# Ledger of designs, part 25: VHH binders against q9p7j3

Target 1, 174 residues: q9p7j3
Amino acid sequence: MILPLFPETQVHVFVYENVSNCAAIHEQLISQNPIYDYAFLDAATILYKKQVYSAIIRALEDRRDEQMKTKTIHSEVILSLSPKTEISSAFRQFSMTKKSKNIVVVKIDSKLTEEEEFERLDKLVEGNRVEFSDEELQKLIDFKVLKKNYKLDPSTLENPLASILSSIALRGYS

## First folded at step 1 (VHH)

Design e2 (framework vhh_8emy_2)
Fold by ESMFold2-Fast, scan of step 1:
Structure e2 (fold): chain B 174 residues (1-174), chain A 118 residues (1-118)
Amino acid sequence: as target 1 above (174 residues)
Amino acid sequence: QVQLQESGGGLVQPGSSLRLSCAASGFTFSSYGMHWVRQAPGKGPEWVSSISSGGSYTNYATSVKGRFSISRDNPSKTLYLQMNSLRPEDSAVYYCATGPYFLDSQYRGQGTQVTVSS
């Protein structure tokens, strides 16, 4: 994917369902294994492609402006999904856990092509890759988790995307 | 349908001020956050500023922070951008935007040209 605001930045997003090795992946993330330098998100928290893109754009803007609050661009994507600027709460809300079953994986600044990243990730993730599409994401979302993370009320549920995108853009202010 | 109409651009000298306006219709303006986005020739769109639905919370790109102020008037369904201390690098078409693709042309207005030059 090419982002209009960051045309020189290579971005890849992958979706996996029925992942059986989330506990093993989580251990690698805790150990800071550089092979796992991706943003690993729990798919239960992601409703739309635009939600992921908005977090990526916000993270890239923070990097451009020298305002990153986390160590890597990938951890900044996870933080940027949260309507608050609290690192620990953002990671608890959006990161994959040992018990996750479906995940969204983001790679930024890859030196590899999308196909090469796909081959690499398929060796790390024991699950079924599905299309990064709103249709597939809507099969994996947990609406109770989404409502809690973004504090959605019944009036916003008919168009939660606008509310979610505003929360991401106004992170810490909404 | 969402309709956004920007105005207030023009040709000004460096150091000048301009106030941009965006008239919104076709949706419940007071329920949505609003954004200003700009695009210079040969460049991709750049987010400039955002404001919450009630107007209490704002955010700014680092390049404009301290110089630009975003505000809104929900009764009149109008969004504003007060631009102070304008620089040549602020020259761009400025777009008002809302909704899921605030960087996508289908969710922004026609734009208003701002040129900062001597």
Scores: ipSAE 0.000, ipTM 0.123, lowest interface PAE 17.0, mean pLDDT 81

Design e20 (framework vhh_8emy_2)
Fold by ESMFold2-Fast, scan of step 1:
Structure e20 (fold): chain B 174 residues (1-174), chain A 120 residues (1-120)
Amino acid sequence: as target 1 above (174 residues)
Amino acid sequence: QVQLQESGGGLVQPGSSLRLSCAASGFTFSDYAMHWVRQAPGKGPEWVSSISGSGDTTNYATSVKGRFSISRDNPSKTLYLQMNSLRPEDSAVYYCAREGWDSYTEFDIRGQGTQVTVSS
């Protein structure tokens, strides 16, 4: 896909449910295997497509402005989902764990077409692909996790989108 | 350049106290959880303590809990380990370690270490 604010940047987002090999993927991420250079997110933390796009845009803005806090654009996406600027906290809140069941995978600056990335990821992820849509994400979200990660009160849980997006956009402003 | 520099080690008697310092440079110190790791001769590295970037959360190995206290001063970019009631088994080289850039790795940067010897 093409982002209007970053038209030269290729972005692909994939959703997998019922993933059986998250522990194996996690080991590859720990070993920094370049084949696994993606942002692997726990789908329990993602409610909307706009949430993911906002984090991507924030990460790309930080790269453009030469203020990335992490070593890779994909790690910057994970950090950008967090309302705090602390890297370890962001990864604990949003990244895939060895016990994750459903994941959202983000690829930025791919040299491959979307179809080629699908073929590549299907070899790495043992799960079922589903559409990257609000409807599918809402089947995978854990509202308790979402509430904790974004400090949402009960009144905000009925329509959390604006609060989530402002948290992502205002990261670093206290 | 990203660098960690430990200091404060030395030779002390059992029951003594010692304070280790770690000076960080080349990165935004407050964005990273920090760790103390030790290694005794002939043994593998042992994790000792950790502190979150904000300083709000601390954790300790069972062997040192109640005796050691980890703290940080983010304005001065310094990590500390206050060691009380030292025992001979605490003798080791103590390393300051930064949690990985991606938090997938335990430590991506370690300092050169500072030697602590507890001898009667």
Scores: ipSAE 0.006, ipTM 0.272, lowest interface PAE 9.5, mean pLDDT 85

Design e21 (framework vhh_8emy_2)
Fold by ESMFold2-Fast, scan of step 1:
Structure e21 (fold): chain B 174 residues (1-174), chain A 120 residues (1-120)
Amino acid sequence: as target 1 above (174 residues)
Amino acid sequence: QVQLQESGGGLVQPGSSLRLSCAASGFTFSDYAMHWVRQAPGKGPEWVSSISGSGDTTNYATSVKGRFSISRDNPSKTLYLQMNSLRPEDSAVYYCAAPDYEGFSDSQYRGQGTQVTVSS
């Protein structure tokens, strides 16, 4: 993906369903194995492609402005999904857990092509890759999780996009 | 305050063994994953190995897998790296690192490091 304000930044997003080894992957993330240097998100928390893009853009803006709160750009993407400026809460809300079944994987500043990253991830993730699309994401979302993470009321649940994007863009100010 | 102190480095011949130690204080050692990272002159840091808080899960860089073994003794708050079949390319300063609680990929150097030199 090419981002208008960050045209030289390589971004790849992958979606996997029915992942059977989330506990093993989670242990690699806790152990900080550099082979797993990606943002591993629980797909239950992601409803739209624009949600992921907005978090990536916010993270890249914070890196550009030397305002990152975390140590890696991938951790900054996870933080940027949260309406709160608090790292531990963001990871609990959006990061993959041992119990996750479907995941969204983000890679920024890849030195590999999309095809090479896919081949690498396919060796690490025991699941089925699906297209990164709103249609596929809507099959994997948990609306109760989404409601709690973004503090949505019943009136916004029918069309939550604007509220979610506002929460991401205005994190720390709303 | 978190304090980490590495020891056990030295000058050895290729094919030799060394055991590095890291004494930890100022935090609940058994609750944290621990890491070994090395840095050779003129190069960036290279992750070497990790171990979970319980010791149940270990990970190794491809360059050291099968030769190095990471372990920990939680009662004594000590992390170890057993290095066997040492090669000249293993020469580096070795650092013990503890992550911040705040998240994944939050490793940082908190120790002074211990120099390992493998030379014939």
Scores: ipSAE 0.006, ipTM 0.168, lowest interface PAE 9.7, mean pLDDT 82

Design e22 (framework vhh_8emy_2)
Fold by ESMFold2-Fast, scan of step 1:
Order: sequence, then C-alpha cells, then structure tokens
Structure e22 (fold): chain B 174 residues (1-174), chain A 121 residues (1-121)
Amino acid sequence: as target 1 above (174 residues)
Amino acid sequence: QVQLQESGGGLVQPGSSLRLSCAASGFTFSDYAMHWVRQAPGKGPEWVSSISGSGDTTNYATSVKGRFSISRDNPSKTLYLQMNSLRPEDSAVYYCAKSEDYWGPETMDVRGQGTQVTVSS
C-alpha cells in the first residue's frame, strides 16, 4: 500500500482468523525475536481499515518529527491506536495476547513484497488468512473491548468511526 | 515487590570468560521473559540477550552472538549470562531486566543495581 503522506514507505497489513499458536507467538514477541518484527494486534480491538491506517500515519508522523515514544515503528503503531500516551496501557489494550484467536499484523519498511511477507507470516502464524477489509474485521471485533478502549458512549456505537479516528488523531491532548 | 540482584562481574583480561547471575524475587519467575542489557560509561543502554519464560527461546545481539549464552534456572529463580572470548568493547555495567508484557523502554528500567564487567589488561 501507498500512503499519500509517506509514498516511499512500504506498508502491509494482514489478518488471520482462528489462530491456534498465539501463546507461542507472544513468547517470541516478549523475548524480542527479530523474525517477529511486526505489530501484532488483537483483531478484537480493530473495527475498520481506517482505524489501522490512522495509527500507522500517526506513528510515521511521530517518526518523521523525531517524537516517537517507543523503540520501534511497530511499537509506535500499537501506541498510536490508543487514545492515551501510556505505553504499557496501549499494549494491554491492543496488542495480541496468549489467549487471542484472531490477529491483525502490520509490517512497515518491509524489504519484501506483500506476497513474500505472506510466505514468511504463514510460517509463523497457524491460522487462516482473510482479506484486510471492513467486512472481515467486523466479523472479528469485540464491541465490549472497543467500547472500553475508546471510552465510547452507547449513542456512538452504531457508527463509531469518527470518534475512533478523532481519538487516534488527538491522543495526548485529551 | 520485584527485586533483581546481579552478580559475577569483575576485572578480566581480553579472551577470558565470566558468568553473570541474576537472582529474582517478588514475581512468578517462570512466567516472564528475562533480558540482559549493558551500559558503558557515557552511552545509552544496549540490549545483549533475551530468554523466554520457559527457556526454549533465546536471542542475542549481533555483537555477542556465538560468544555469549543466556540461560535460566526456574526452580532457583536465577538468570545467567555465560560470556566467552571477552573483548574490551564488552566493558560495561550489566543489568538483568524483566519484560512486563512487551519489551519497551519502561520495562528495561525495571532492573537491579547491575554488575560491573571490565575487560582490560
């Protein structure tokens, strides 16, 4: 994917459902295995493609402006999904856990094509690939988790997109 | 309270070996990945090695790969770093650290007082 504000930055987003080895993947992530240098998100927290892209854009803006709060661009994507600037809180809210079943995986600055990244990830993730689309994400979302993470009022739940995007854009200022 | 106590450092000559230990208390040791990080005078912290809670997965910085070996003894709640073929560039204070949920800057700050390693003739 080409981002208009960052046309030279390669971005790939993958969605896996019914993942059986999340505990093993989590172990690799916390032991800092460089093969697992991706942002691994719990799909229960992601409702829209625009939600993921907004977090990616914010992370890239923070890197451009030398304002990253985390050590890697992938960690910054996870932080950028949160309406707060608290790193540990953001990871508890959005990052994959040992008990996750469906995941969204983001790769930034890949030296590989999307197909080559799929081949690598398919070796790491024991699950079924699905299209990165609003339709597929809607099947995997947990609305109780979404409400909690973005502090949504009951009145906004029928169309929360604008509220979510505002929370991502304004993090650190509310 | 989480407590980490490093030991085993010292003054050695280039080419020598040292074994560092980290005694952990205040948490369920086997549930957490553990890390060795080092800091030389006037420099920021450098990650050296990591080991999973089970001990099945280990990773190393390129500069130490093939020379250092990380291990753990979960029953005794102790983390180890076996350092072989030491170089002057390895001189630093060595800290052990615990990952809370993901390796970030804040988890690297949860460490003990460190143990000094000096490689000089």
Scores: ipSAE 0.013, ipTM 0.406, lowest interface PAE 7.4, mean pLDDT 84

Design e23 (framework vhh_8emy_2)
Fold by ESMFold2-Fast, scan of step 1:
Structure e23 (fold): chain B 174 residues (1-174), chain A 121 residues (1-121)
Amino acid sequence: as target 1 above (174 residues)
Amino acid sequence: QVQLQESGGGLVQPGSSLRLSCAASGFTFSDYAMHWVRQAPGKGPEWVSSISGSGDTTNYATSVKGRFSISRDNPSKTLYLQMNSLRPEDSAVYYCATEYSGDFLEPSDYRGQGTQVTVSS
C-alpha cells in the first residue's frame, strides 16, 4: 500500500483469522524479538481500512516531527489508534493479547515486497489469511470493544467512521 | 472514480499570499478528511495540512503553522488552502488528497494533478 501523504514509505497490512498461536506470538513481542517487529493488533478493535490508515499517517507524522512517544514506528501505530496519549492504555485497548483469535498486522518501512513479508509472516502466524478489506474487517470486529475504545454513543454507533477518524486525528488535542 | 482538481497556484514574490482550491467529485466529500501535501523538485513529499470531514478539526505542519489556513465548503465540495507570508521554501507542487482510496480505488487516486506554486524574487 502506498500512502499519499508518505508515498515513499512502504506499508503492508495483513489480516489473519482463527489464529491458534497468539500466546506464543505475545511471548515473542514481550521478549522484543526483532523478527516480530510489526504492529500486532487485535482485529476485534478494527472496523475500517481507513482506521488503520489514519493511525499509520499519525504515527508517520509524529516520526517526521521527531515527536514519537514510543520506541518504534510500529508501537507508534498502536498508540495512534487510541484517542488518548497514554501509551499503556493504548496497548491494552488495541494490541493483540494471548487470548486474541483474529489479528491485523502492520509493517512499515519494509525492505521486502508484500509477497516476501507474507512468506515471513506466514511462518510466524498460525491462522488463515484474509483480504485487508472493510468487508473482512466487519466480520471480525467486536462492536462492544469498538464502542468502549472510542467512547461511542448509540447515535454514532450505526455509522462510526467519521467519529473514529476524528478521534485518531484529535488524539492529544482534546 | 475519485476526482480531485487543484487550482490557484502561480508565481509570486516572497511575502505574498495565494489561495489554493481543490474541487472534489466521485465520493461523499463531507464524510472524509482532506489533506494538502506538497512536493518540491528533488525532494520527498511533505504533509502541509489536514482538515476533518466536518471541518471542526485542523492540523498544520510546523513549517506553515500560523501562515497557512485550511478550510472546506462541503456544500460545494471544495477544499481550500490560504497561504500567507509565502517564502521561497514554500515553492512546490501542491496536491489535495483524500483517504478514500484504498477501500475502492488505487493508491494513485488519492491525489489530483497538483498546482504549481513558485515563490521567487
Scores: ipSAE 0.000, ipTM 0.129, lowest interface PAE 17.0, mean pLDDT 81

Design e24 (framework vhh_8emy_2)
Fold by ESMFold2-Fast, scan of step 1:
Structure e24 (fold): chain B 174 residues (1-174), chain A 121 residues (1-121)
Amino acid sequence: as target 1 above (174 residues)
Amino acid sequence: QVQLQESGGGLVQPGSSLRLSCAASGFTFSDYAMHWVRQAPGKGPEWVSSISGSGDTTNYATSVKGRFSISRDNPSKTLYLQMNSLRPEDSAVYYCARDYGESWTDSGDPRGQGTQVTVSS
């Protein structure tokens, strides 16, 4: 996908369910293997496509404006999902863990097509690809995790979209 | 309670070797990759090296590659950094860190108090 405000930046988002090798992927991420240069998110934390896109746009804006707090654009996406500015908290809240079962994978600055990235990721991820859609994401979300990450009360939890997007957009200014 | 305790630093001359140790407790050590991070006076943290939970995968900053060697002993819950051919620019406080949730790459605070390495004549 091409973003209107960043037309030269190619973005791909992939969703995998029933992933059996999250522990192996996690070790490669910690070891900073460049083959794994993606944002690996726990799908338990993602409810909407707009949630992911808002974090990507925020990260790209911060890179454009030389305001990135992290070392890489993919780490900046993970930070940008968090309502707080603390990097370690963002990784604990949103990153894939060894025990993750379903993941969302973001690639920014890809020179490859979506199909070519799928071929690369299918070699790294032992799971089933599903469509990046609100419908599929809603099957994978953990509402207890979502409530804790965005500090949602019971009334907000019934329709959390606006609260989540405002938390991403106003991170550090609330 | 997660605890990391670094040791092995000291004052040495250029060209010398040191071995740093990090004793871990409060978590299943073999389940986590471990990192060495250093911080020189007036500078931000610099990642030095990483090792996977199994010990099978290691990575190094370009500035130390070929001179430093990271290893771990999972039964004793200890992380090591063998530093050879030390240079004045290696002078720093060295910290060990666990897991990218407390990440060396993203300026997370080191869990231990660090061990001072000074390379000077």
Scores: ipSAE 0.005, ipTM 0.184, lowest interface PAE 9.9, mean pLDDT 82

Design e25 (framework vhh_8emy_2)
Fold by ESMFold2-Fast, scan of step 1:
Structure e25 (fold): chain B 174 residues (1-174), chain A 122 residues (1-122)
Amino acid sequence: as target 1 above (174 residues)
Amino acid sequence: QVQLQESGGGLVQPGSSLRLSCAASGFTFSDYAMHWVRQAPGKGPEWVSSISGSGDTTNYATSVKGRFSISRDNPSKTLYLQMNSLRPEDSAVYYCAAGTEYDYPGSELDYRGQGTQVTVSS
């Protein structure tokens, strides 16, 4: 995707279902292996493409303005999905865990093409690659998790997108 | 302003125990993973142990696993390191540092204190 406010920033987003090696990936993230320098999200927390892109845009704004709270742009994406500015809470709510089965992977500032990143990630992730689309994401979402993370009430569930995007974009402005 | 103050070090004999403390202020202590790092003379810093913000998850360097125990008291904003069966190679300045949940790389903040000296000698 080309981001109008960040036209020089290369962004790739990948979705994997039925991942069998989440525990192994999580161990690599704990050990800070630079090969795994991506944002690894639990797909149970992501309902729309726009949700991911809004978090990416917010992270890039924070980097531009020298207001990042985390050490990497990929960690800042995970933080930016949360309606709060609490780093630990954001990672508990949105990052992949050893028990995750479906994941969303974000790469920012790649010097590789999308196809080259796919080849690299396919060697790290033991799962089935699916299209990054609202249709595919809606098959992987856990609405109970979504409701809890964004504190949605029953009336907001009719239009969760607007509430989610507002929570991401307006974080820190109140 | 973020402040971390380590204490509890000293000179002890091999086989002894020490408990280190780190008093934190200036940030929401329970929101951050906490870490112990040590640095021996003439060597680089070595990570020793980490604990999640809730205290539910702990991790240890292989060299100290089974001998050291990390814990925290969120109401008092204090981090602890219980060091048992101390060895001469444990001699170092011990520092505490604040970060996020340590199980996700790149999310930590490096707020270190002045350190506390541990010397294990016979």
Scores: ipSAE 0.015, ipTM 0.199, lowest interface PAE 7.5, mean pLDDT 82

Design e26 (framework vhh_8emy_2)
Fold by ESMFold2-Fast, scan of step 1:
Structure e26 (fold): chain B 174 residues (1-174), chain A 123 residues (1-123)
Amino acid sequence: as target 1 above (174 residues)
Amino acid sequence: QVQLQESGGGLVQPGSSLRLSCAASGFTFSDYAMHWVRQAPGKGPEWVSSISGSGDTTNYATSVKGRFSISRDNPSKTLYLQMNSLRPEDSAVYYCAKDSWEGYDTPEGFDSRGQGTQVTVSS
C-alpha cells in the first residue's frame, strides 16, 4: 500500500492473533537480527487503523525533516505511537513482549510485494493472520492498557479516537 | 556529547544515609530513562535502580528495594539516589547511566556512564 502524503513509500501492516512464539521473536529483536527489521507492536495497544497510520505518517515526517530520535524508521513508528518522546517508555508501552499473544507488524520501505512480505513473516510468526481492520483490532485491544498509555479519563475513553490521534500528532511539542 | 557527573559518595558507618546526585548534559534529559549501577572491587556491575524520563515509573533491585529511592529533577537535569540503612555490602563505585538502547531493550540497558562516585560503608 501507499500513503497519500507519502506516495513513494510502500507500507504494509499485518495483524496476527494467537501467536505462540513471541518469546523467540523478542530474542531476535533484542539481538537486532536484520531479518526482523519490522515494527512489532502488541495488539493490546492498538484500537484503530488510523492510530497505526498516524504513527507511520509522523515517523515519515520526522525522517523527512531529519528529526528522528531513534536509529530506524521502524523504531520511530513505535516511538510515534507514544504521547511522550521517551524511547524506552514508548517501547515498554507499545512494542511486543515475550508475553504478547496478538501482534501488529509494520513494514516500511519494503522492496517486496505485500504477498512476499506475508510469506516472509509467516515463516517468522507462529500465529493466525487476520485482516488489518478496526473490527479485528477491536477484538484484540486491552482498554486498560490503552487508557494508561494515552492517559485517558472516563470521558475521553468513551470516544478515544480524536484524543489518540491528537496525542500522536502533537507529541513532543514541548 | 553526553556527559554525566556523579557526586555525593563518601565513607559512612553502617545504618547511615547518603544521597547521590548525577548532573547530566549533552542530551535531552527528560527523553531518556536513567539508571544507577554499582560495581564493587572484583565484582561485575550490578544494576541498582531505574527511572523513566518523566519520573512516573521506578524500579529497584531486590537487594536495595525499600532502602533506596531514585528520583529526578528534569528542569535541573539531575538524577538522585537516596540511600538509607546502608550496609557494608552496599560499598561500591556508583555510576549514573543514560538509557543505551533504541529498541526492544531491557530497563537495565545503558550506553553512557559517568566517572562514578565511591561509597564506602564501614566502621
Scores: ipSAE 0.018, ipTM 0.304, lowest interface PAE 5.9, mean pLDDT 84

Design e27 (framework vhh_8emy_2)
Fold by ESMFold2-Fast, scan of step 1:
Structure e27 (fold): chain B 174 residues (1-174), chain A 118 residues (1-118)
Amino acid sequence: as target 1 above (174 residues)
Amino acid sequence: QVQLQESGGGLVQPGSSLRLSCAASGFTFSNYWMHWVRQAPGKGPEWVSSIYTSGGSTNYATSVKGRFSISRDNPSKTLYLQMNSLRPEDSAVYYCAKLYPDFGEDYRGQGTQVTVSS
């Protein structure tokens, strides 16, 4: 996909459910295997397409302005999902873990087409690919996790979109 | 238990050089990528540099690229940051960190203070 504010930047987002090899993927991420240079998110933390896009846009803005807090654009996406700039807590809140079951995978600056990235990821991820859509994401979300990560009260939880997007766009530098 | 001990900071003039060291223990140092992170008073942590397991690949924040050099000595379990052409904006406490993206920053010490002033 091409973002209107960053038309030169290629962005691909993939969703996998019932992933059986999250522990193996996590080990490859720890080992810094360049084949795994993606943002691997726990789908339990993602409710909307706009949530992911807002984090991507924030990360790209921080890169443009030379204000990235992390070493890669993909880790900056993970940080940008958090309402705070504290890096270790953002990764604990949003990154996939060995225990994850469903994941969202983001690739920025791909030289490959979406189809070529699908073929590559299908070799790395042992799970069922589903459409990147609000409908599919809403099947995979854990509302307890979402509430905790964005500090939502019960009244906001019925329609949390604006609160989530504001948290991402207006996160502090602390 | 994981322990990281930073050293080598000090007070220097702009344009000077410093070499920071981080002594690691309590884990298999050679199996982990390592990072330098800095924090100035009143600001959040800023990533500075990373080095992969073998030392074969390094990354730098744009603000320090061309001035700083990260390296590691796996036999001695030590991480280094060579800082050249220091500027006042480099003044901060410098911490070394283990497994930054996956497990967060692992500081076991107080860091090492770098102050760049006239």
Scores: ipSAE 0.000, ipTM 0.133, lowest interface PAE 16.0, mean pLDDT 81

Design e28 (framework vhh_8emy_2)
Fold by ESMFold2-Fast, scan of step 1:
Formats: sequence, structure tokens, C-alpha cells
Structure e28 (fold): chain B 174 residues (1-174), chain A 118 residues (1-118)
Amino acid sequence: as target 1 above (174 residues)
Amino acid sequence: QVQLQESGGGLVQPGSSLRLSCAASGFTFSNYWMHWVRQAPGKGPEWVSSIYTSGGSTNYATSVKGRFSISRDNPSKTLYLQMNSLRPEDSAVYYCATWELGYSDQYRGQGTQVTVSS
């Protein structure tokens, strides 16, 4: 996989379903445990691979341009999924919660190979790995959550990709 | 007032090329992702391609990947779709759109008809 504008950046995306330890993971994220330095997203909010890649690209552009609004590249990915620049709102809308059941995990600038990241995450996440694909994401999405987060009408919900990508690109300029 | 005006459609033979244009006015074009969407008779709208604000990132539907290329010229407020190796199944009305405002608001033009037949 090659990202437009950032072909040398190491990016890994993992999807887990039926995760039983989200409360424990959430506690580690609150304590800022370095082992958990990933973007942990609620899969209920992610419909397409392109949605995740668009947020990653936006975060990397903000880092390149020295315009990041958050402390880490991973938190910048979470912010970049939101159409708004308000950090706490973005995390409330897109990040994993203690009640999440399915998650998407993003790692940027890994010091490990993809296989090594898989092995490490499998020890942290008590769930079933599934392929990062539009097909698998569609099984995990909550359309009510998606509609609310991106303010979609029924007609846009039929073909939501373009609206979602526009919302990500327009974060910070109204 | 927001306006999007598509042009460049026509009747062509399979294997031909066309370049579609979309002239935008009434909004800050350079701040918006832009999209091409098409609709064939009796079908729902199908997303075709998207381009980031700077033009640095593009996306394509699998059915057109490798044949179509999207680009933009922010100074002239124009969006383009270069369509190569056209097939009968590409026949549709092509619309440029910005989805940030939602489908119902239709920051979408009136469309340009593309017909691919012998």
C-alpha cells in the first residue's frame, strides 16, 4: 500500500471484532501507557478503508506543515476523522470507548514490521482479527452513528463516501 | 449563489476519450473536496472519483481505476475528469459535486451527458 504524498511512511491498520477487553484498553489509553501508542477507533464509525486513509493523509499533511493540533500523530488521525477542529468532540465521536465491541487500530511510524505489530496487538486486544477491507468494515459499521457524526441525510447514506471524505478534508476551514 | 457547470460530454465510440470540465462559482473552491458522480438511466447515482483540496490525493471507483483521472485547477476554479478507454457501461449523466453540503442541497451541476455506443 502506498499513500499519496507519503510513500515512505509506514502505516498499518488492523481490525478486531468481538473485543472483550475494551474497558481495560481504555484504561491504558487514559493512563497514556506507551505500549498503547496507536489510534484506537470504534469500528462503528468507520465504513471505508478510504475514510481511514484520508484521515491519515490529513494528519500527515498537518505534521509536515507543522500544524498539528494534538500531541501525537495518532491523536491527530482521530481528530482528522471529525469535520470539526474541537479535539474532545472528535475523540467522543470516533475513538474507542469502554463499551466498544469492534475496533480499528492505526499505527504510523512503526519501529516493528507489520507481522510484529500483529503479534503485539494480538496480545493487547482480546478479539478476533479480520481483514482491513470495505467488506469487513461494512459488517461492523453502525449507520446511526455514522449518520450523526457526518450529519448525513438518507440520500447521502446511500452513497456516503464522497460526503465523508469532504468532511475530513474540510476540518478546520468552514 | 453556488453554481457548478459541467461540460465536455458527447456521443463517442467505445475506446474513445473525453475530458469533462466543471466550472465552479459562488464558494471558495480551493477549500472543498470535489467529486464526480454519474447516473445511468434507471440506476441510482454512482460515485466515480474524488480529489483533495490541493489536488494531492485522489480516489477512484474500481470500475474506472486506471482509465479515468481527476484533476483540478484552483486558480481557475475548474475540476476535470479525463476519461480514457470508454466503454458502453460508462454511459451516464456525469455530475460534479461537493458532498460537504449534503446530497439534498445539491451543490451539484445539471450534469453533462456521456453516451458511449457504436
Scores: ipSAE 0.000, ipTM 0.104, lowest interface PAE 19.1, mean pLDDT 81

